# Ledger of designs, part 23: VH-VL binders against Lysosomal-trafficking regulator (mv)

Target 1, 99 residues: Lysosomal-trafficking regulator (mv), of Drosophila melanogaster (Fruit fly) (q9w060r2686to2784)
Amino acid sequence: SLNSQILYNFAAKFLPVDGEIEGEIIITDLKLYFLATYRCRYFNVNCDIANITEIWLKRYQHQETAFEILLDTNKSLFFSLQNADDWKIMREVFCDKIV
Short names: E, the ipSAE of ESMFold2; O, the ipSAE of OpenDDE; V2, 0.75 times the mean of E and O plus 0.25 times the DockQ between their complexes.

## First folded at step 12 (VH-VL; framework fv_diridavumab)

Design w5 (from v5 with heavy chain L101W; at its last look DockQ between E and O 0.55; V2 from the best seeds 0.00; counts 0 for: pae E 3.8 > 2)
Fold by ESMFold2, look of step 12:
Structure w5 (fold): chain C 99 residues (1-99), chain A 121 residues (1-121), chain B 111 residues (1-111)
Amino acid sequence: as target 1 above (99 residues)
Amino acid sequence: EVQLVESGAEVKKPGSSVKVSCKASGYTFSNYAIAWVRQAPGQGPEWMGGIIPIFGTPKYAPKFQGRVTITADDFAGTVYMELSSLRSEDTAMYYCARHSWYTGDEAFDIWGKGTTVTVSS
Amino acid sequence: QSVLTQPPSVSAAPGQKVTISCSGSSSNIGNDYVSWYQQLPGTAPKLLIYDNNKRPSGIPDRFSGSKSGTSATLGITGLQTGDEANYYCGTWDSSTDAGVVFGGGTKLTVL
């Protein structure tokens, strides 16, 4: 599970094509996690921050609260944050990856 | 139309391994967990484990830990299950099944038709 | 030897009602949601009930589910000969390193 010091913890939704999964994004010194709140015990995002190649800022429901993370495997993950201040922090933390 | 199609039936000898595939179509493959569930003749279903392809880390039932490997290939839209050290008790129908986000990960809304693995003694 | 216990068989006449029980424990039914599946002869299981008492689209309301404590029940009213099948309950067992568990099944005979 989580072994590192937690630096940030954001209320978030994962946005698959046909739904929304509520949960939280957890950022440590080396990793990004998404832990779903609903019964989805297979659904844990666990990736090294070094493996994130690009971040694309997005709007969700006409608000600038979302972003798409592109991994070095060419897979992408689409998230929205529940708090606009958390979205600004996300931009600051990952400024070197934002396209 | 959402479909799951398992590979063809297999006859294997004790001590060997089998690898069964599950081809998915009609939905966004990487975003849904697929599990393997087997059913021996005259018995109820038995969950073996599952994987969500986008995240790549499988979860296994304790009974099969160490003998089962579940993997996913996003480009092929296919999940694989490999069962090693086969025994006659492994003779069963093997299904792949998908869960929906709204039914929770304890319920499976789409099932393949299944494929038979027979372990001859 | 299933974690969830179901009666091996039940029977009733067409038009009647039956119930099928599923007994578990605090680590599964008592703490998680129950699903039910119908398996017609020669076919894969089909989801009838999820979240204890909800029906997927296409499942008629004569199928119902309920849960109390560590037990769950599938109810079938207006029995038809086409309902003759095996029925399985399923849930998540939250004990360490466990996962999805199913009952051993109940064979429904329509006489």
Scores: ipSAE 0.143, ipTM 0.736, lowest interface PAE 3.8, mean pLDDT 86
Fold by OpenDDE, look of step 12:
Structure w5 (fold): chain C 99 residues (1-99), chain A 121 residues (1-121), chain B 111 residues (1-111)
Amino acid sequence: as target 1 above (99 residues)
Amino acid sequence: EVQLVESGAEVKKPGSSVKVSCKASGYTFSNYAIAWVRQAPGQGPEWMGGIIPIFGTPKYAPKFQGRVTITADDFAGTVYMELSSLRSEDTAMYYCARHSWYTGDEAFDIWGKGTTVTVSS
Amino acid sequence: QSVLTQPPSVSAAPGQKVTISCSGSSSNIGNDYVSWYQQLPGTAPKLLIYDNNKRPSGIPDRFSGSKSGTSATLGITGLQTGDEANYYCGTWDSSTDAGVVFGGGTKLTVL
């Protein structure tokens, strides 16, 4: 359902409790997607950017490369970016959501 | 103790719908997917679909696409499977099973005891 | 009609070794990890092997798994009467993103 225009593509890890899954974050004009790279047949995370209430910058592995997305449903998504440049871009793109 | 507790047996008429529940406990609910696997009498298991609670969207087997709906209640730690337009061939034991997704495991390590669904006129 | 093909039945005496084959294709066993399940009469399936050859906690080392090409094999040594059950292989089929597929099952009889 990636029908919208892709604006950004970040190498990332999704960080559930007690684990991690490698993949990529795809940001369109309307949605944020996470696609797992391998060995995750069930996983497909997406959210409407409009439903993002807050983004918290976080540390992962002692580095400031992670962030937590809070949704209006009171759910949250925890990610870590692999590239420092992507981290900067992410912060710029979602600057209005960052708390 | 990790366990999946399914709802009770169902007897349904053709054309009706059935909704089976699977309550998970003893582990972090969001760390695993729940799949539905049915088994007709004398047959092998058949994967129907699955869902990762909280974050994931359900995936369905093509055979059941449009007729099955899998949902999750994160607060109740419960996953549901609704099968509509029931026919006699849907008579089977319906299992929910846990699948580890973030660790890379592709196996069902925990199973419910199953819910018998009988479709008869 | 199962995507994965297993022999309908195997049998052996107590103490002996048996093997159960599971044949697939490049879109399933050829690309993905295979799991094996034991199903005792009147019970839900139980995971025996995952990731081709790994045993979950509590599964004795009498049970083993292997994979080569588009085929997988379950091995059971020191056969016990309690091993009499149906055994199923399973994996993911990527050909049509169809999802998890199982074998037709093998009935193991302990003579």
Scores: ipSAE 0.051, ipTM 0.761, lowest interface PAE 3.1, mean pLDDT 90
ESMFold2 (binder alone), look of step 12: mean pLDDT 89; pTM 0.924

Design w6 (from v5 with heavy chain G56D T57Y; at its last look DockQ between E and O 0.59; V2 from the best seeds 0.00; counts 0 for: pae E 4.8 > 2)
Fold by OpenDDE, look of step 12:
Structure w6 (fold): chain C 99 residues (1-99), chain A 121 residues (1-121), chain B 111 residues (1-111)
Amino acid sequence: as target 1 above (99 residues)
Amino acid sequence: EVQLVESGAEVKKPGSSVKVSCKASGYTFSNYAIAWVRQAPGQGPEWMGGIIPIFDYPKYAPKFQGRVTITADDFAGTVYMELSSLRSEDTAMYYCARHSLYTGDEAFDIWGKGTTVTVSS
Amino acid sequence: QSVLTQPPSVSAAPGQKVTISCSGSSSNIGNDYVSWYQQLPGTAPKLLIYDNNKRPSGIPDRFSGSKSGTSATLGITGLQTGDEANYYCGTWDSSTDAGVVFGGGTKLTVL
């Protein structure tokens, strides 16, 4: 549940190996949420920002709009942002974790 | 071949816990959600909860909240369901089922064969 | 008692068509896609229809699905003896307690 103050809200796609899921990324002071806008309510998921070890900037469809979040569990989450401005904001917000 | 292989039948006493496993194979484990659906004798399916292994964030039906724990082991390609404080009414067949991330929330396209859990004194 | 309401039983002779209804509300069928499952005796449910009217690979076109408003319908044409089973509808319920919900099931008897 969203129990913290929302700081940012980005239109985004979650990018698993075989496809993409449209939704939004919500960033609070403590957590990063991804909410699917349709199709799968299972994507109302979150991760603690504190558990993010690294963020890798990535390209998606030849555009610099994506990033990969590495978690301390050795799992990774691949996202693409629909808006270039949001991508810039994301880089600023997580600048300390970008490698 | 895509398949979900569940652990063997369980016989439990009231108040105890049971942990059922579901090993997935034949597909990219991280690209699908695994749900647990039980079915009591003569009854219809009942959704208990599910998990997307990538996020490792389970969702539970309110009825089972606080009593069920769903976990995933990506290395083993296995999802687990633990149900505590067992009651006689928990006697049922417990299925794990795969949900495609690209279809509707309710579309479980692959099912395990089920694990019978019997709770009796 | 199930969130989705199905007739408890339907029956027809081989070769005929049967329909199974699934009634819900605006918080479930009215908002989300409906799936249908076939469950043969002693087996796990099998997905027949997803996204209201789509068939997974391997499901014959004898099986069809439709949705209108807060209700869904499963159609089975060319009824075969092997179609005798329980059929369940399912969808997501977005009411106060969100989750996947199923119908109570319909027993199809082939006469």
Scores: ipSAE 0.178, ipTM 0.794, lowest interface PAE 2.4, mean pLDDT 91
Fold by ESMFold2, look of step 12:
Structure w6 (fold): chain C 99 residues (1-99), chain A 121 residues (1-121), chain B 111 residues (1-111)
Amino acid sequence: as target 1 above (99 residues)
Amino acid sequence: EVQLVESGAEVKKPGSSVKVSCKASGYTFSNYAIAWVRQAPGQGPEWMGGIIPIFDYPKYAPKFQGRVTITADDFAGTVYMELSSLRSEDTAMYYCARHSLYTGDEAFDIWGKGTTVTVSS
Amino acid sequence: QSVLTQPPSVSAAPGQKVTISCSGSSSNIGNDYVSWYQQLPGTAPKLLIYDNNKRPSGIPDRFSGSKSGTSATLGITGLQTGDEANYYCGTWDSSTDAGVVFGGGTKLTVL
């Protein structure tokens, strides 16, 4: 739920293997959310930041703007951020998770 | 080729439960929502709920909330649906169906062949 | 009893056009996208139309969809014997019993 204090809001794309879903990443003190701009009632990322085990920095379309998060459930999520300032903030916020 | 294959037909008694599996192949399993839709003889389809495996959060139709459990096993590429407290009106063809991420979550582009669950005394 | 209302049957001659209606409410068709499915005898439903009026690859342009207010229409032109099937509309319903809803179906007979 978004009942925690919102710290950051990043314009982002979720990157499935063969497509893109536009939306936003919301970071609170405890959770990471992805909210798609399309109507997607199954497509709701809600994870505890403590459950993120690794973050891998990635290139997307020849730009270093993407990252893959690995959850303790052995699931991974692939995102691309839309601006460089958010990319810097993401790296600072999650520096202890980045491999 | 993208395929969804449901487990074999089941005959059950009232009050029991049934668990049906849906094996997915030919695409990236964890990224697409899979729903369960049933169809009683002579009736229209009825959505029961669904799950997108990567988020591990099922959505249930209110009519089935409390009786249905939908889970996903990413390793096996399989979605399960368990329906409890079976009644004769639960006799139907049960389908799993996938929606395309581009068409919205109300449209299902790939369907399994379906499997019959018969509830008989 | 369906949230979405369709006529139970429709018929037309080969080569003609038929339309199939789907009536809903502001909590579903009025605020959400409509899909249409063809179900041939003994088979699973097949997606014909999504996003009100778009066709997946492989669906001929004889099939069309439209939406106005709280109702939607499937159009089929150049009717063929192979078009005999049940047709269902579907959409998201956002009322207190929210979820995907389907119509009760329309049996198309080509005669």
Scores: ipSAE 0.084, ipTM 0.701, lowest interface PAE 4.8, mean pLDDT 85
ESMFold2 (binder alone), look of step 12: mean pLDDT 89; pTM 0.921

## First folded at step 14 (VH-VL; framework fv_diridavumab)

Design x1 (from w2 with heavy chain S30T; at its last look DockQ between E and O 0.57; V2 from the best seeds 0.00; counts 0 for: pae E 4.3 > 2)
Fold by ESMFold2, look of step 14:
Structure x1 (fold): chain C 99 residues (1-99), chain A 121 residues (1-121), chain B 111 residues (1-111)
Amino acid sequence: as target 1 above (99 residues)
Amino acid sequence: EVQLVESGAEVKKPGSSVKVSCKASGYTFTNYAIAWVRQAPGQGPEWMGGIIPWFGTPKYAPKFQGRVTITADDFAGTVYMELSSLRSEDTAMYYCARHSLYTGDEAFDIWGKGTTVTVSS
Amino acid sequence: QSVLTQPPSVSAAPGQKVTISCSGSSSNIGNDYVSWYQQLPGTAPKLLIYDNNKRPSGIPDRFSGSKSGTSATLGITGLQTGDEANYYCGTWDSSTDAGVVFGGGTKLTVL
């Protein structure tokens, strides 16, 4: 965390059970963040990348643009990325965690 | 039916801590943020902070930073607020209130009935 | 002292109109949406207006909201005795380390 730097910044939606929250995913060398971009300013998700156990490739609205991220606490996070290129990059960054 | 129910009234001594719970029911818990708002007698509401259940980091008002802790138990559908180093001016009605994740974080559409915390020697 | 300034009281007769002002700054009302709450004696606040001028379902259209610059206004027409309450504005303050802020309240008396 001492020498943490931003590696990637993706436009994304966080997908709770019933709805969508627009924002961006920020990936550093140690952490994954989601920051809402409007109207829900204390919505922030961050987790240590080391706590991610599995990533499941998913479709959202019938397009292969989403990930479900499983944490070591048995909680999951579901995101959809704006750009297909960003989705491919995220697959490469976390290839060792994809099921 | 959507409801927020705070835990019962508390009487505390100065210097102690209080922990109040807020049980949410009748809606999808993870679709709404829950905030704590207090109101001292004869005064307006005062936002203390809030949390989005499920991996949310709490946000605290500057006045309470360092004295307040807000946590959530997603399986119990319950949010907690703990206020430490209590003073007599912390005597107030304490409310939990929710707002939609999709609309404004200033628009609390459901409030609990509130619970009194009294701090006296 | 509240970040948002409201008059301490207003009054009018049944059937009349009142307005309640809420004065803020560019870091709050000027930059963000305003909500309004009614608090009847002994009860929790109730949302009347959100997004500056929108009413939740069940709020009659005699309640209205607007904002201009760094000020917001709640309008109440066709006053009824049951409207006697405290009214509060609220918004997000985007200055450093702030969050949701409320006005100090306005006591409406219906004569």
Scores: ipSAE 0.130, ipTM 0.728, lowest interface PAE 4.3, mean pLDDT 86
Fold by OpenDDE, look of step 14:
Formats: sequence, C-alpha cells, structure tokens
Structure x1 (fold): chain C 99 residues (1-99), chain A 121 residues (1-121), chain B 111 residues (1-111)
Amino acid sequence: as target 1 above (99 residues)
Amino acid sequence: EVQLVESGAEVKKPGSSVKVSCKASGYTFTNYAIAWVRQAPGQGPEWMGGIIPWFGTPKYAPKFQGRVTITADDFAGTVYMELSSLRSEDTAMYYCARHSLYTGDEAFDIWGKGTTVTVSS
Amino acid sequence: QSVLTQPPSVSAAPGQKVTISCSGSSSNIGNDYVSWYQQLPGTAPKLLIYDNNKRPSGIPDRFSGSKSGTSATLGITGLQTGDEANYYCGTWDSSTDAGVVFGGGTKLTVL
C-alpha cells in the first residue's frame, strides 16, 4: 500500500529475462513501487529507497531509458521508462545512487 | 510436463497455522505468477493472493491480509502459502495456480490438484 | 456474495447450445480480461477461455467467450454429457479491494 506522499509517477516497463511488463513506477518519499498495468494486475514491486544501493543505467533493445536497481539484499530490478523526460527526472532524483 | 505439485492434506485445530507448498516444474518458473485459490465445500473459487517469483512481492486479497503469507523459494521452484489463525471457515481445498505474466491476464492455465485443509476442534 | 454474478444453473439436452452469463461492473469485467473455467466434479478448475474469447490449446471450438461492457458470456455448442460441470468466470477487480474475483458459478446439467 502507498503510505507516503507520491512524488513521481513514470510510465515504465519491468524487464524480466523473458519479456516485459507494462506498468508504472511510483516514487514516494520512502519507497519505489512498480504496478503492472495489465496482464498481471497484482504484480507489484516495492522497495525502500533507502535500500537501493546502486542504479545502473543500461541499454535494452535499443532503449536508452533502461536501468537496473540494485538492492542491499543483492536483488536487482530491471526497468525501462517510456518517456525520455521521465528518464531525466529519474536520473536527477537518484543521481546519488547512479553508478 | 508442466505441473504444480502441492503438499498433502492437512488437519488443523482452530487458532493454528497451516503452510501449503506448491512445487512448480516443467516450465520457466520466472515467466509465470503463482496464485493461491481456495474453494470451500459447495462454494466457488476464492482468490487469496499471488506472487511472482524472483522479482515480485506478494499481493493478498484484502480478506486474508494479515493472516496469509505467500513466499517463494526461487531456487526450489516452490511457492508457499501460510494461513494463520485458522478457523472452521478456512476448511477448503487450497489450489495453487499458474498464470502467465505476458498473456492471459490472471487466467490460470495450470492448477495443482489441491490441498485439503480441514479445520476442526 | 460473489462480485461477479452468474446464473446458478443452466440445462440443455445433448447437442444443444447453452450460454452462461457473467455480470460484473466497470471495475472488473468492464476494465479487464475475462476468463472462464470448467470444473468437473472432484477436479481442479480448468481454463476454458482467457482474454475474453481465446481458447487455450486443447479446448474445442465449441467453447466460446465474449465480452460486452460489464458482462461476459460463455457459449457451449454441441453440448455433450461430459460438459456437465460447474463453470466460473473470473477477472481482476480494480476496486478498493483489488484482486482476482470469480463468479458464483453455474451448474450445467446435461439432460
């Protein structure tokens, strides 16, 4: 559940190994959420922003807005943004974590 | 062969907990979500929650929120459902079911054979 | 009590056609894909239709699905005795209590 103030909302794709899931990334003051738009409506990813150790900017199928979030649990989340402007915002918001 | 193999029948006392396992095999585990759906005698299916292995966090039906825990052992290809504070009304067949992440929106194409959970004093 | 409403029962003779309705709202059927399941006695549900009108492999074309507005319909032609079962519709509900929801089920009796 969203228990804090939403700061950003990005159209995004979650990028597992064998496909992609359309949805949105919601960034609050405390957490990052991914909510699927369809095909798996209860698919959700959430993590404490504080637990994000690194963000790697990556290319994905000629997409320049892909990135991987590394968590302190050694888990990683691979996303891409649909909007270049959102990409700029994301990079600004997480600039301290981008490697 | 694609299959979901569930753990054996359970008989529990009220107030106790039950943990049912669902072993998935025959397909790429990460490409599908596993949901738990129960069915009380003479009733229709009732979705309890689901999880996407590796990446996702479980989502629970509000009715079971706080009482159900769905976990996954990604390496074992097994999903678990633990239901606590059992009541007689929890007596049901508990199914794990698979659905694709990419097609067939919440369409469960593979089901386990079900695990009977009986709660009685 | 079910979020999706189905007729409790339908019946027809072998070879006939039956339809099973599933009524919902804008927060579920009106917004998401509908699936249909067949449940034979003593067995787990079996997926018949997904994405409103698509059949999984192995499902004969005498089973069909359609969706319009906030309602969905399962059609069964050439009714066989083996079709006697309970049928459930299902979809995602995007209301406050979001989750997968099923219909109450329809008992199909082959006369």
Scores: ipSAE 0.484, ipTM 0.874, lowest interface PAE 1.2, mean pLDDT 92
ESMFold2 (binder alone), look of step 14: mean pLDDT 90; pTM 0.930

Design x2 (from w2 with light chain V100Y; at its last look DockQ between E and O 0.78; V2 from the best seeds 0.00; counts 0 for: pae E 5.3 > 2)
Fold by ESMFold2, look of step 14:
Structure x2 (fold): chain C 99 residues (1-99), chain A 121 residues (1-121), chain B 111 residues (1-111)
Amino acid sequence: as target 1 above (99 residues)
Amino acid sequence: EVQLVESGAEVKKPGSSVKVSCKASGYTFSNYAIAWVRQAPGQGPEWMGGIIPWFGTPKYAPKFQGRVTITADDFAGTVYMELSSLRSEDTAMYYCARHSLYTGDEAFDIWGKGTTVTVSS
Amino acid sequence: QSVLTQPPSVSAAPGQKVTISCSGSSSNIGNDYVSWYQQLPGTAPKLLIYDNNKRPSGIPDRFSGSKSGTSATLGITGLQTGDEANYYCGTWDSSTDAGYVFGGGTKLTVL
């Protein structure tokens, strides 16, 4: 729930197969959320951190600013962070899950 | 070819439920929302709700909240709409329609041909 | 009553121009993009205009859209008998009952 303690808030893009959705990644003690900035009224991506099995570091547009989150359902979520310091924090926060 | 195909016409009694399917093909299923829009005879269209497959939860129009359930089967490329506690006023053509996830492009660009649900005693 | 108000009908002769209005509020047209849909007799609605004034591929230039304040307008020039249809505006509504809303429709008759 977004009523949980918010630990981090990263400006990010969610990267579906054919496009980009601007928004923010919010990390709480239990969940990771992506909240779109624009009027994508159906789009509410979230997962329990416990369900994240692997995180793969990726490049996006020639920059090492992206990551792909693999869930225990075999679904994946692909993000690009806009701030290099946030990318370093993400690596530290999820170091146990990074491949 | 991008297509949305609704399941066949249904005749129902008041108080029952109906579940209509929408088979999507010809595009990346998870990149678009699919919504349900109904149109009673002689009336304009009425948005009931929609869903983004794989990634989202359904959103419902307040008028239908509590009576409508929208789900997706990502592997079948199919969205379902179930409407419960049917009334005669629910007699309508039911369409599924697609819209883009891109900002500023949330119009319904592809529509199914629709399916009739008739509620009569 | 519809959240978006359209005239119930309009008519004009072949070759003429018509406009169809769509009146809303700050919670919908004033804050969001407007789309227009054409519904020919016996068929599903078809997207005609999106993002206030853009045409999808295959829609001829004689169809145009505009938006001012809380009102939107569909323009049709060079009217043809095949343009006889119902026309609906649509947009998102950000009021407390938020969702997508359509106008009540305008029947266009080409005389």
Scores: ipSAE 0.047, ipTM 0.694, lowest interface PAE 5.3, mean pLDDT 85
Fold by OpenDDE, look of step 14:
Structure x2 (fold): chain C 99 residues (1-99), chain A 121 residues (1-121), chain B 111 residues (1-111)
Amino acid sequence: as target 1 above (99 residues)
Amino acid sequence: EVQLVESGAEVKKPGSSVKVSCKASGYTFSNYAIAWVRQAPGQGPEWMGGIIPWFGTPKYAPKFQGRVTITADDFAGTVYMELSSLRSEDTAMYYCARHSLYTGDEAFDIWGKGTTVTVSS
Amino acid sequence: QSVLTQPPSVSAAPGQKVTISCSGSSSNIGNDYVSWYQQLPGTAPKLLIYDNNKRPSGIPDRFSGSKSGTSATLGITGLQTGDEANYYCGTWDSSTDAGYVFGGGTKLTVL
């Protein structure tokens, strides 16, 4: 389903209400993907970047490396990045959407 | 109480479509995947596919790919399974079942009571 | 026909021990956790064992599970009449686009 050019690849955790799923965020020119690292059967988060309305920076476990992606469908995706440098890159890439 | 409540029995003609619903309650809807598992009379369970509400894209068994559609109404806490081009062989009990998103907890721990779908001419 | 192979039936008297085998391959049992389900007549399947050998709450320790290589085993001790049911093993199979697969089922008869 990766039909566009990969621009960024971040080690990340998807953060549902309870628990966390390790994986990677893949950012293409058109889409944001999350791919679980370990045996998550259906978990293939993908969204059009164009449908991202806002990104809220969040704190996760006392670290400011998390963020919530708000979509125009009123859905949201909560992630945290494992690398501080990736965090900086993410903020730069999506600076126009960060609230 | 955690439960999955499925829609009522269906009787369908060959070639038609059926849509079964599964209403989840008693837990955080987005924390679990819902799978559809059917069981023909005298046969064992057969996994059809599943979906993670809110975040996921439905996944289907190859056998049903192109003929089954699994959707979720995230706000209603309901998952749907639509099976098209029905055949007599599709006559079965259709269960929705919950399983965790995390490795190691991927068994189906909660089941609906099932929806009987009968396909007959 | 089922991806996972189980004996079609087993039987024993009350109080005895039975074992139900489940044979798979490297793409399923050999690669993922095995679960076991009990299905009483006219009811939906019920989770008995998950993660090869773990029991959900409410499942008595008479039920046990084990896995070795590409095979799994369900053990039932102190057999009771209420244990008469169909038992299915299940796991995820990477060869079927990571779909879930069930065994053909084993009918347990309590003599």
Scores: ipSAE 0.207, ipTM 0.809, lowest interface PAE 2.2, mean pLDDT 91
ESMFold2 (binder alone), look of step 14: mean pLDDT 89; pTM 0.921

